# VHH binders against Actin patches distal protein 1 (APD1), part 42

Target 1, 316 residues: Actin patches distal protein 1 (APD1), of Saccharomyces cerevisiae (p38281)
Amino acid sequence: MAFLNIFKQKRGDEASQLSAKGREEISQSIKICKSDDAANEHSCSGDCKTEIEEGEQAFAKLKIEHETPLLNSSKTPKIHFVVPTSQIDWQHDACLEDPKSVQYKISQWCDKNSAKFSNVGTGKTLNCAVSSLPKDIMDIDVMRGTKNNVLILPYFIWLNDLRSDDVEATLDGLVPDLLDENISREKLLETRPNVAVARERAFVFICSHTTRDKRCGITAPYLKKVFDSKLQEHGLYRDNSDYRAEGVKIAFVNHVGGHKFAANVQIYLRNPNTLIWLGRVTPTIVPSIVEHLIVPEEPTLPFPEKVRCIKKYQSW
Below, E stands for the ipSAE of ESMFold2; O stands for the ipSAE of OpenDDE; V2 stands for 0.75 times the mean of E and O plus 0.25 times the DockQ between their complexes.

## First folded at step 19 (VHH; framework vhh_8cml_1)

Design w3 (from v4 with L100M; at its last look DockQ between E and O 0.77; V2 from the best seeds 0.00; counts 0 for: pae E 2.3 > 2)
Fold by ESMFold2, look of step 19:
Structure w3 (fold): chain B 316 residues (1-316), chain A 126 residues (1-126)
Amino acid sequence: as target 1 above (316 residues)
Amino acid sequence: EVQLVESGGGLVQPGGSLRLSCAASGFTFSNYAMGWFRQAPGQEREFVALISWTGEVTDYSDSAKGRFTISRDNAKNTVYLQMNSLKPEDTGVYFCAADMYYYWGDYENPDEYDYWGQGTQVTVSS
């Protein structure tokens, strides 16, 4: 009962922060749920129900900012490079700690080349992040950080066996091709044997970077438990040892800004190709996010007031 | 401990110039984008300029563009703001700030910055 009352109160307060203009802006990228549909509770059974209750107790102890409107508080990427580390927390300088690493070289390339691509493609920025996605610990160069496979979103591809010394040359060729609307997905894959399709239908990244902000470290595990449980009900859950295609991968990522708006969740849908970045995500709303936004082939957005940024990309 | 120490402020006539410096210690300066903000009496901090961690990207507020130049020296852990053609409305306390992953957040929003200096006073008066 208290659980339900908290949901109604917080939703009402935050919903009033989204202007009619902001709602219209979001609707350009995704259909927004009707109020009745969004208000419907989606049940969990067993562990999921307990995980929501435990998570809400942990969230209640945190100072999370609720007054600032979230829309446009973050920038949409043009390209988002996600580097596996098998870690859930990192040093403050996550991508930049080791100048010899793949993620450092990618970050450096992104910064040095951002102006070159400012007027090309969809989205605003060239971004690199590290993640809990698994790395090949059997490869010594991967363990040392000088080689990796890199996930490239929103294109849903893996760039395999990338060595840090080769980053500049590789990205100088690959990125223009990705941003060239005249180069088909089939052509790019045909001419680049080191590029493969990511098999997931969606990726969900939860900021877990405890070293940067304890709110991220506290909230992320509770959210992952609920996401995992709800996705298992749909047969869409994929942990690091599960290579079956067409599922949903939940992973942790380093701090991406806006720690006072915890929890931060970035959702990449493959089709329709869409980024939805949500702030102030709580365990209670996770079932609705899964049921309306992730599971359906035609997604709808249940909580538009929680959007930090959103972008619908051209499908390849 | 993290420190950002501004210097170079002072009193100047309208049309004059000042060069501000911000010396950084206690963190890896070359990994951070650096910004300058200013605060007039009774006002909120407002964005003046940004420079990316490699120095390749710069941005300025409308009032600073064409008059101010941000630069950095990663070997000296220092960011600079060259201010030319100063006007009375430029009067205020100037703060340097550090924002590691400036691409994701709104770097014009002071809430996105990890570290702040104590500020240096700039007064433009005749």
Scores: ipSAE 0.528, ipTM 0.811, lowest interface PAE 2.3, mean pLDDT 87
Fold by OpenDDE, look of step 19:
Structure w3 (fold): chain B 316 residues (1-316), chain A 126 residues (1-126)
Amino acid sequence: as target 1 above (316 residues)
Amino acid sequence: EVQLVESGGGLVQPGGSLRLSCAASGFTFSNYAMGWFRQAPGQEREFVALISWTGEVTDYSDSAKGRFTISRDNAKNTVYLQMNSLKPEDTGVYFCAADMYYYWGDYENPDEYDYWGQGTQVTVSS
């Protein structure tokens, strides 16, 4: 009974860090859960409870910063390129490890073009991340890193079979079209045979970059277990071989900044098209995130004090 | 060994100018965004300016905006801070820092930076 009270006190302190103005800002993008609803620990099944407990024990050993307000501690991506690597950890340089790789070329392109698109579209940054999403291990060029599929968020599209040598030319054409509100998704798909719709209901990215920060490496697997378990309860879990639509993909990503706010979790909802970036995520709150934010057709946000940034994008 | 070595600091009158340099070695300079921070006596280290890998992206603190210009020369592994219209409140130790993951937007947080210089003293006084 005493251990539960220590966790409640820390939660109370975090809630006090979100101002009324901050709440209002968040509410413009997503409905906030009523306090009573968020506290209703939607009880995980027996296995989920054990996972939560184990995770919480591990989390308790970590030094996580709790004093700094989280809201607006990160920038909202204009475009987030996510490159599959089938890995859960990376070298320190992550996207910049191999100059011949797709992720390297994309990263360089993002840097070179960020200023050009600064005032175009919704969001602020052009970002490239590597992820634990599965790469095609049967393709030698993919294994070499010179070709890959790229997930493009928040647009929920796949750019398939992108080659490193073609990254610049491809993105020079594609990104302006994506950022043009007059170009429909249908038109984009019709004109670009290598672009396909991501059929997932949501993508959840958890920073797991152990080489960069051990806190992320330690926290990420525990969170993923709880997410997976809860998603299974709702039939939304998808393994790497399950191509059914309307599932949720949980993936690890390289460092996303704010390691002192571990765990970092980025949630992209397809409908409504919304990014919710959370910091200081713990296993205990994951069931609530799934139940209120991911599962319902009308999502509501539990624990608004954990939001680093939030953006509702235009539906297309 | 990773090294960042700042230079160009000194004493200047209000309204004067200084150009700081930071020479980098021991790491792939072009893979890192470079930032400048400053720390006044008894104050916390604060963000001044950032420049991306290729130099295409720059950002400034509110206090630095319009007065300071950050630039870099990747061939020389050097980042610069041109400071114009200096004020007494600009007095402090200026630090050069390297950050690989600047693009997530939390580059104003010193904790995100991988490498730091020892700093160079800037004093603005009449």
Scores: ipSAE 0.718, ipTM 0.878, lowest interface PAE 0.9, mean pLDDT 91
ESMFold2 (binder alone), look of step 19: mean pLDDT 84; pTM 0.856

Design w4 (from v4 with P110S; at its last look DockQ between E and O 0.73; V2 from the best seeds 0.00; counts 0 for: pae E 2.2 > 2)
Fold by OpenDDE, look of step 20:
Structure w4 (fold): chain B 316 residues (1-316), chain A 126 residues (1-126)
Amino acid sequence: as target 1 above (316 residues)
Amino acid sequence: EVQLVESGGGLVQPGGSLRLSCAASGFTFSNYAMGWFRQAPGQEREFVALISWTGEVTDYSDSAKGRFTISRDNAKNTVYLQMNSLKPEDTGVYFCAADLYYYWGDYENSDEYDYWGQGTQVTVSS
């Protein structure tokens, strides 16, 4: 009974860090759960409970910063390029490790073009991440890193078979179109045969970059287990062989900043088209995230005090 | 061994100018964004400026905007801070730092930086 009380006290302190103004800001993008609803420990089934407990024990041993307010501690991406690697950890430089890789070229392109697009579209940054999403291991060029499929968020599209040598030319054309509000998704798809719509209802990215920060490496697997378990309960879990639409993908990503706020979780909802970036995510709150934010047609946000940034994008 | 070595600090009158340099070694300089921080006596270290790995992106603290210019030469593994119109409030130790993951926007936080120099003293006084 005493152990449950210590976790409640730390949660109370975090809630106090979000100002009324901050709550209002968040509410413009997404409805916030009523305080009473968030506390309802939507109990995971028996297996999930065990996973949560194990995770919490592991988390308790980590040095996580709890004093700094999280809201606006990160910038909202304009475009987030996510490159599959089938890995759960990476070298320290991650995207910049191999100059011949797709992720390297994309990263370079993002840096070079960030200023150009600073005032175009919604969001602030052009980012490239590597992820645990599956890469095509049967394709030698993919294995060499010189070709890959790229997930483009928040647009929920795949750019298929992108070659490193073609990254610049491809993105020079594609990104302006994406950022042009006058270009419909249908038109984009019609004119670009290598672009496909992502079938997922949502993407959840958990920072797992152990080489960069051990806290992320330790926290990420526990969170993923709980996410997966809860999603299975709702029929939203998808493995790599499950092509059913409207699933949720939980993937690991390289470092996303704010390692002291581990665990970092980025949630992209397709409908509404919204990014919710959370810090200090613990296994205990994951069921609530799934139940209130991911599962419902009308999402509500539990634990608004954990928001690092939030953005509702234009639907297209 | 990773090293960041700041230089160019000194005593200057209000309204004067200084150019700081930071020479980097022991890591892939071109993979890192570079930042300048400063710390006044009895104060916390604060963000001054950032430049991306290619130099295409720069950002400044509000106090530095319009007066300071950050630049870099990747061939020389060096980052610079041109400081104009210096004020007494600019007095402090200036630190060079390297940040691999600047693009997520939390580069104003000193905790995100991987490597730090020892700093160079800048004193603005009449």
Scores: ipSAE 0.732, ipTM 0.889, lowest interface PAE 0.8, mean pLDDT 91
Fold by ESMFold2, look of step 19:
Structure w4 (fold): chain B 316 residues (1-316), chain A 126 residues (1-126)
Amino acid sequence: as target 1 above (316 residues)
Amino acid sequence: EVQLVESGGGLVQPGGSLRLSCAASGFTFSNYAMGWFRQAPGQEREFVALISWTGEVTDYSDSAKGRFTISRDNAKNTVYLQMNSLKPEDTGVYFCAADLYYYWGDYENSDEYDYWGQGTQVTVSS
């Protein structure tokens, strides 16, 4: 190694940015991997190895911020509404581009009702995002954006056939019930025929919003290829048409902050019910994330220095 | 082109009042939360106030609470900061800023904002 390169390695040590206090904060939500386990690179089949190499070449040309500590650079949602669009990029204002759309009405509801729920439930904010998850292109109201199914995390439920003009009334009733610890999942499902269980063990959202920042658009496809390949090795891959239970769904999501920390990956685990939002994710570390965080029934977190925020929710 | 243009700054005696305005163009103003920050010479830029895109959520720094009021007029693409009971410590350049999806990050952190104005000087002195 060149003398200059050894000197520069010390300046870029991201692991030293996580304090003992920060590590303790993370450990309240998830067990952190031993350093030996996290450092052991997990390989895929030869195809996956090629995808990692191609991705790393593309990442190497990007200006990604590496010096700012990541922990607490984002807030944990109380509820995260994810709206399918079958798209991987959106207008700059994504959720807000069409005032008649389901996602606009949800976003508006979230803003107008945030104070009402500030002191109940786990997590801090009411959030809406759009995603590459599929929409029903055979329904004209869905194609117009005024009707959709909506994924609601961390509750792992679908709210089906939601019309944009019904959003206010629907969420005024549903959200208090979701946040009420005295209302069981079974009770909620029995009383709400448009609510169904999401059967995935996890969702992985990768920011792909090219219109907001080219780094997101360049990085997201490479990460998805590696995630997909590694999940296929475990029989956990679920594409948009595969509804078999207990798999993992990978989708793209609009920009929700911190694109200078590309690539951004939000991971929702159903059990234990946990959100892990990672920044500066690269293709090289994806196999370790899959093997330690997603596949095991008892997950452990590699790379705690890459956590932007984390929250373990009450079991539901 | 995105523009945020502050106005209404000036010289005011302690105890006086000023109303700052920030006129926005080049983006859909009604989709953005708006914030005010200030910077004194030799100091870091600090958070003053935020108003959400619907206007329903407002927040203030400890130094601004009870003295300053943020408001917006979406028809005029303008955000305002009414500053009352001004103190010499309030002296600085005041910037408006715009943030889409303010609820995901820490809106007191200036790094979270998408667009910035050029600032207007506020001086509180005898």
Scores: ipSAE 0.662, ipTM 0.873, lowest interface PAE 1.6, mean pLDDT 87
ESMFold2 (binder alone), look of step 19: mean pLDDT 83; pTM 0.839
OpenDDE, look of step 19: ipSAE 0.688; ipTM 0.865
ESMFold2, look of step 20: ipSAE 0.554; ipTM 0.833
ESMFold2 (binder alone), look of step 20: mean pLDDT 83; pTM 0.837

Design w5 (from v4 with F27S; at its last look DockQ between E and O 0.67; V2 from the best seeds 0.00; counts 0 for: pae E 2.8 > 2)
Fold by OpenDDE, look of step 19:
Structure w5 (fold): chain B 316 residues (1-316), chain A 126 residues (1-126)
Amino acid sequence: as target 1 above (316 residues)
Amino acid sequence: EVQLVESGGGLVQPGGSLRLSCAASGSTFSNYAMGWFRQAPGQEREFVALISWTGEVTDYSDSAKGRFTISRDNAKNTVYLQMNSLKPEDTGVYFCAADLYYYWGDYENPDEYDYWGQGTQVTVSS
């Protein structure tokens, strides 16, 4: 009985960190759950409960910062390039590890072009991340890092077979088109044969960069288990060999900043096209996130006090 | 591992100028965004300026904006902070720091930085 009260007290303190103004800001992008609704729908299968308990035990051993307000502690991406690596951890410098790699070239391009696009489109930053999404292990150039498919969010498209040497030329053309509101998705797809639609309902990225921060490495697998279990209950789980549309992909990513707010979870919803970036995510709240934010056609946000940033993008 | 060494601090009169330098060891300097922080006596360390690894992106604290300029020379593994129109409130130890992941926006948080220098003292006094 005493352990449940300690968790309630910490939740109460976090809720107080979100101001009325902050709540209003979040509400402009997404409907916030009623407090009673968020608390009651933590139901998961027996296995899910066990996973939550195990995770919470692990989390309790970690030093997580709980005093700093989370809202606007991160910037909303204008474009988020996600590169598959089939890895769950990376070297400290992740995207910059190999200068010949696609992720390196994209990262450099993002930095060089950030100022140019600062006032164009929705969002603020151009970012590149590596992820546990599967890379083509049968392609030698992919294995060498000089070629890869790249997921582009929030546009929910794949740029296929991108070579390191072609990154600059390709992105010089593609990014302006993506950011041009007059160019439809259909037109983009028609004119670019190497671009394909991501058919997922949502992408969930969990920071797992253990080499950078052990807290991320420890928390990420526990969260993923709970996410996967809950998504399975709803038929939304997709493994690497399941190509059915309208699923949810859970992937690990390299460090996304704010490691003291572990666990960090980035949720991209395709419809409505929205990014919800959460900090201090715990296994206990994951079922509610899935039930309210991911599963419904009209998403609602539980635990708004955990939002680091949120952005509704143009739907296309 | 990157070692950072600050230099250029000193005593200056109000309205004066200083140029701080931070030299980085190693071959991975260009992988890091570089930041300047300062700490006044009895105060917390505060963000002053940031520059991305290519130099394309810069940002400043409100207090530094318009007066300070951050720059870098990757060939020399050095980041600079030109400080103009110095005020007594600018007095403190200035630290150079390196951050790999500045682009997520939490680069004002000192906890995000991977490496730190020992600092250089800047004193603005009449």
Scores: ipSAE 0.670, ipTM 0.864, lowest interface PAE 1.0, mean pLDDT 91
Fold by ESMFold2, look of step 19:
Structure w5 (fold): chain B 316 residues (1-316), chain A 126 residues (1-126)
Amino acid sequence: as target 1 above (316 residues)
Amino acid sequence: EVQLVESGGGLVQPGGSLRLSCAASGSTFSNYAMGWFRQAPGQEREFVALISWTGEVTDYSDSAKGRFTISRDNAKNTVYLQMNSLKPEDTGVYFCAADLYYYWGDYENPDEYDYWGQGTQVTVSS
């Protein structure tokens, strides 16, 4: 009898895991939605509702950990390098599978230089990821992995035509300038012809790394379908051939840790310049995320209990 | 998948030294950050030290700073923990752990590591 009582513990649902202190912490970076605004998880019509239903059926079969509070379960980046691969899955060591590749050299640079910048800038870490963003398949050096364009967040810039052999010298110069509050965006762009401003108002990265964790691979396509549908409703969807400015780019990224918290979604907003990393995202909540966090000029955060980390940046 | 095997534990007097080794096999060892943790009976695993995959970044718990040194030899697929000036409070099972994503998460938290060794016992007593 007493033995059975030790397994009968009160468990709060996910919403109750976020303390008042945690909620206050998040509110310093973003306004949190009023509770009623977050309740309508089915605010879209037609194919979107069908996609949500199919996705929820797939999610229901998965074992997702719900006991651990999410806040501060990941670190905010100081700089996040995102490398296009045109792929949705990778080997376990995604950035590191080919030592000659651009992403390998960037990852190596980040590790070797993390201590140098520990007390400078906003955010904590220097990070590299690979993504489904398109690469130039017409360039043999790009196909070999030794040349690429690289997205640099939260600065919303592209570093174009970066060769793997040039990574060290290029980043040794560029990164200190990005982190120097005395160097304006305009001045940096004037002096670096290989740097261009990203035209998107937001990037949404969904972890899809099936080889690393099957839950990510199963969940990511369903989430993307719902994101795409909802963004199309607002005229903000941009596929890989749509170059119109001020849209939202949805892409898949490699595994970022915390696989038991699937699905993982990293959202970068350009203005206000903010990273919101969410865990345990399901198709049902995607419409609220789009309507409150992404579409409005003044974003509000539904579901603050799903935040793994959040950071408001001053850069750009 | 990475397989980790610790060795080098044993019984030592206070003030003595031990060098722990963690031999790795499987997926590319040189791509992993490596950590050492320890666990006393009835307690949770406690962070001891971290070394990044290039070896450039190291970090230590407050109790390990100045007494312990983490290092790695990628040619031998091995990470080491040199423990000097040992105290009875250092007694416990020492585990090595591997993590590809140490800079995304809190590397002092054992839950952030995907791969663990079986542990090696360190006893500091006289």
Scores: ipSAE 0.456, ipTM 0.785, lowest interface PAE 2.8, mean pLDDT 85
ESMFold2 (binder alone), look of step 19: mean pLDDT 80; pTM 0.822

Design w6 (from v4 with V57I Y103R; at its last look DockQ between E and O 0.72; V2 from the best seeds 0.00; counts 0 for: pae E 2.3 > 2)
Fold by ESMFold2, look of step 19:
Structure w6 (fold): chain B 316 residues (1-316), chain A 126 residues (1-126)
Amino acid sequence: as target 1 above (316 residues)
Amino acid sequence: EVQLVESGGGLVQPGGSLRLSCAASGFTFSNYAMGWFRQAPGQEREFVALISWTGEITDYSDSAKGRFTISRDNAKNTVYLQMNSLKPEDTGVYFCAADLYYRWGDYENPDEYDYWGQGTQVTVSS
């Protein structure tokens, strides 16, 4: 006889959709919280409680798919290029809207070179996204889109002053070095004056791409409010003008698939170097995510059923 | 208005060949990966082939590998599926589909695709 999942049949509970095999897979990358501990962290102090209530009311009006299991609904990147735009929404084809842009050239490079690196490094894909991270509007080439600084995850580095015409030559050299375990971070930085360490403890990207999917645009601001409030309690909050090291940067990102699983949140932790991509994130669970996954030096995962993909990388 | 229009289906004997075409309009075709799926009666749509927006990456299902070839022509906004050594098991409706973010998700999952054609019937008899 086929195995019946009584939890799913009786409750329709999202938690019952995660198989024992799936839970074991996740545990290879991160320790999973005990269920009681995750529930204890649903509240926060001050205005945060009101923000959660307002967000939950907005979420309740949305049609979000809850029946499909989330695990492995997205692929882990080998390299994730994040391009600042100072925007929270973009055209439907966000990275590809301007063929002269840095993000277009990076996307093109990723497509042309993916097969070359299929058996090198960890993770599956070479990907580019745009974000609300700030760009230098005082630089005319940045305003034209032909120059930018580019965040490169999971390596936690900035590639600064990258010109769109230089993308091919620059990435042809840089990416093999990043993926070569015999090249240390120190050696790479010493030989590349345009590469700098990203000083953040973590990056949190919330899908806000309203033009692509209205659910992302509606949910993202409510989630950011709760994240911001909870991070302020820990002295880790960094707005776009706050350059102090070791904080957490929260930014909006373009939609990259799985829109029926809103809200989508990608979390990159610097140490241990880990990507956790979550779907169906709601304001109510954000405090637990912050308290267990982001703040501690030894993170634990409170809602494993919400994982779309997860990867623990080598620390740099 | 986005349109994907398949053509080239028909009745063929086992071992025969067909070339399917999918003409695209209403979106920037050269920005999208294109896929082919097929559906037999009473079955779910299943992945057949993918080609990336630059054309540099192709992928095939196990059943299509070695017999089918996906290609694209950006000047004609058209994607093709050359189907050789056809078997009765290949019978079904063939759909083309477009996906902008194919590298982030599972491009074998039909739910990842933004646009779909209406399909063209392929029947392999013996």
Scores: ipSAE 0.539, ipTM 0.827, lowest interface PAE 2.3, mean pLDDT 87
Fold by OpenDDE, look of step 19:
Structure w6 (fold): chain B 316 residues (1-316), chain A 126 residues (1-126)
Amino acid sequence: as target 1 above (316 residues)
Amino acid sequence: EVQLVESGGGLVQPGGSLRLSCAASGFTFSNYAMGWFRQAPGQEREFVALISWTGEITDYSDSAKGRFTISRDNAKNTVYLQMNSLKPEDTGVYFCAADLYYRWGDYENPDEYDYWGQGTQVTVSS
């Protein structure tokens, strides 16, 4: 009974860090859960409880910073390119490991074009990340890194079979169209045969870049277990071979900044089209995130004090 | 060995100008965003400016905006900070830092930077 009380005290201190103004800001993008609803520990099945406990023990050994307010500690992406690698960790340079790789070329493109699109569309940054999403291991060019599928968020589209040599030309055409509010999704799909709709209900990215920071490496697997378990309860879990629509993909990503706020979790909801970026995520709160934010048709946000950034994008 | 060496600091009158330089070695300079930080006596280190690896992205603290200009020469492995219209409040040790992961916007946090220089003293006084 005494161990449960220590965890309650730390939660109270974090809640005090979100100002009324901050709450209002968040509420413009998403409905915030009522305090009583967030606390209702939606009970994980027996296995989930064990996973949570094990995770919490591991988390307790880590030095996580709890003093700095999280809100607006990150910038909202305009476009987030996510490249599958089937890996859970990467070299320190991540996207810059191989100059011939798709992720390298995309990263360069993002840097070169950020200023050009600074005042266009919603969000602030153009970002490329590598992820544990599955790459096509049967394609030699994919294995070489010179070709890959690329997930483009928050637009929930796949750019298929993108070659490194074609990245610049492809994105020079595609990104302006994505950022043009007058171009419909349907039109985009009709005019670009290599673009397909991502059928997932949501994407959840957990920073796991161990080489960069051990805290992320340690925390990410525990969170993923709890997410997976809870999603299975709701029939939303999808393994790499499950192509059914309306599932949720949980993937690891390279460094997203703010390791001191581990664990970092980026949640992209398709409907409404919203990014919720959370810091200091712990296994204990993951069930609530799934139950309130991911599962319902009308999402509500538990633990608003954990928000690093939030953005509701235009639906298209 | 990784080295960042700042230079160009000194004493200047209010309204004056300085140009800081930071020479980098021991790492792939062109893969890193470069930042400038400053630390006044008894204060925490604060963000001043950032420039991306290609130079296409720049950002400034509110205090630096309109007065300071960050630039880089990748061929020389050097980042610069042109400081104009200097004020007494700009007094401090200025540090050069390298950041591989600047893209997510938390580059104002010194903890995100991989390498640091020893700093150069800037004093703005009448």
Scores: ipSAE 0.492, ipTM 0.780, lowest interface PAE 1.4, mean pLDDT 90
ESMFold2 (binder alone), look of step 19: mean pLDDT 84; pTM 0.852

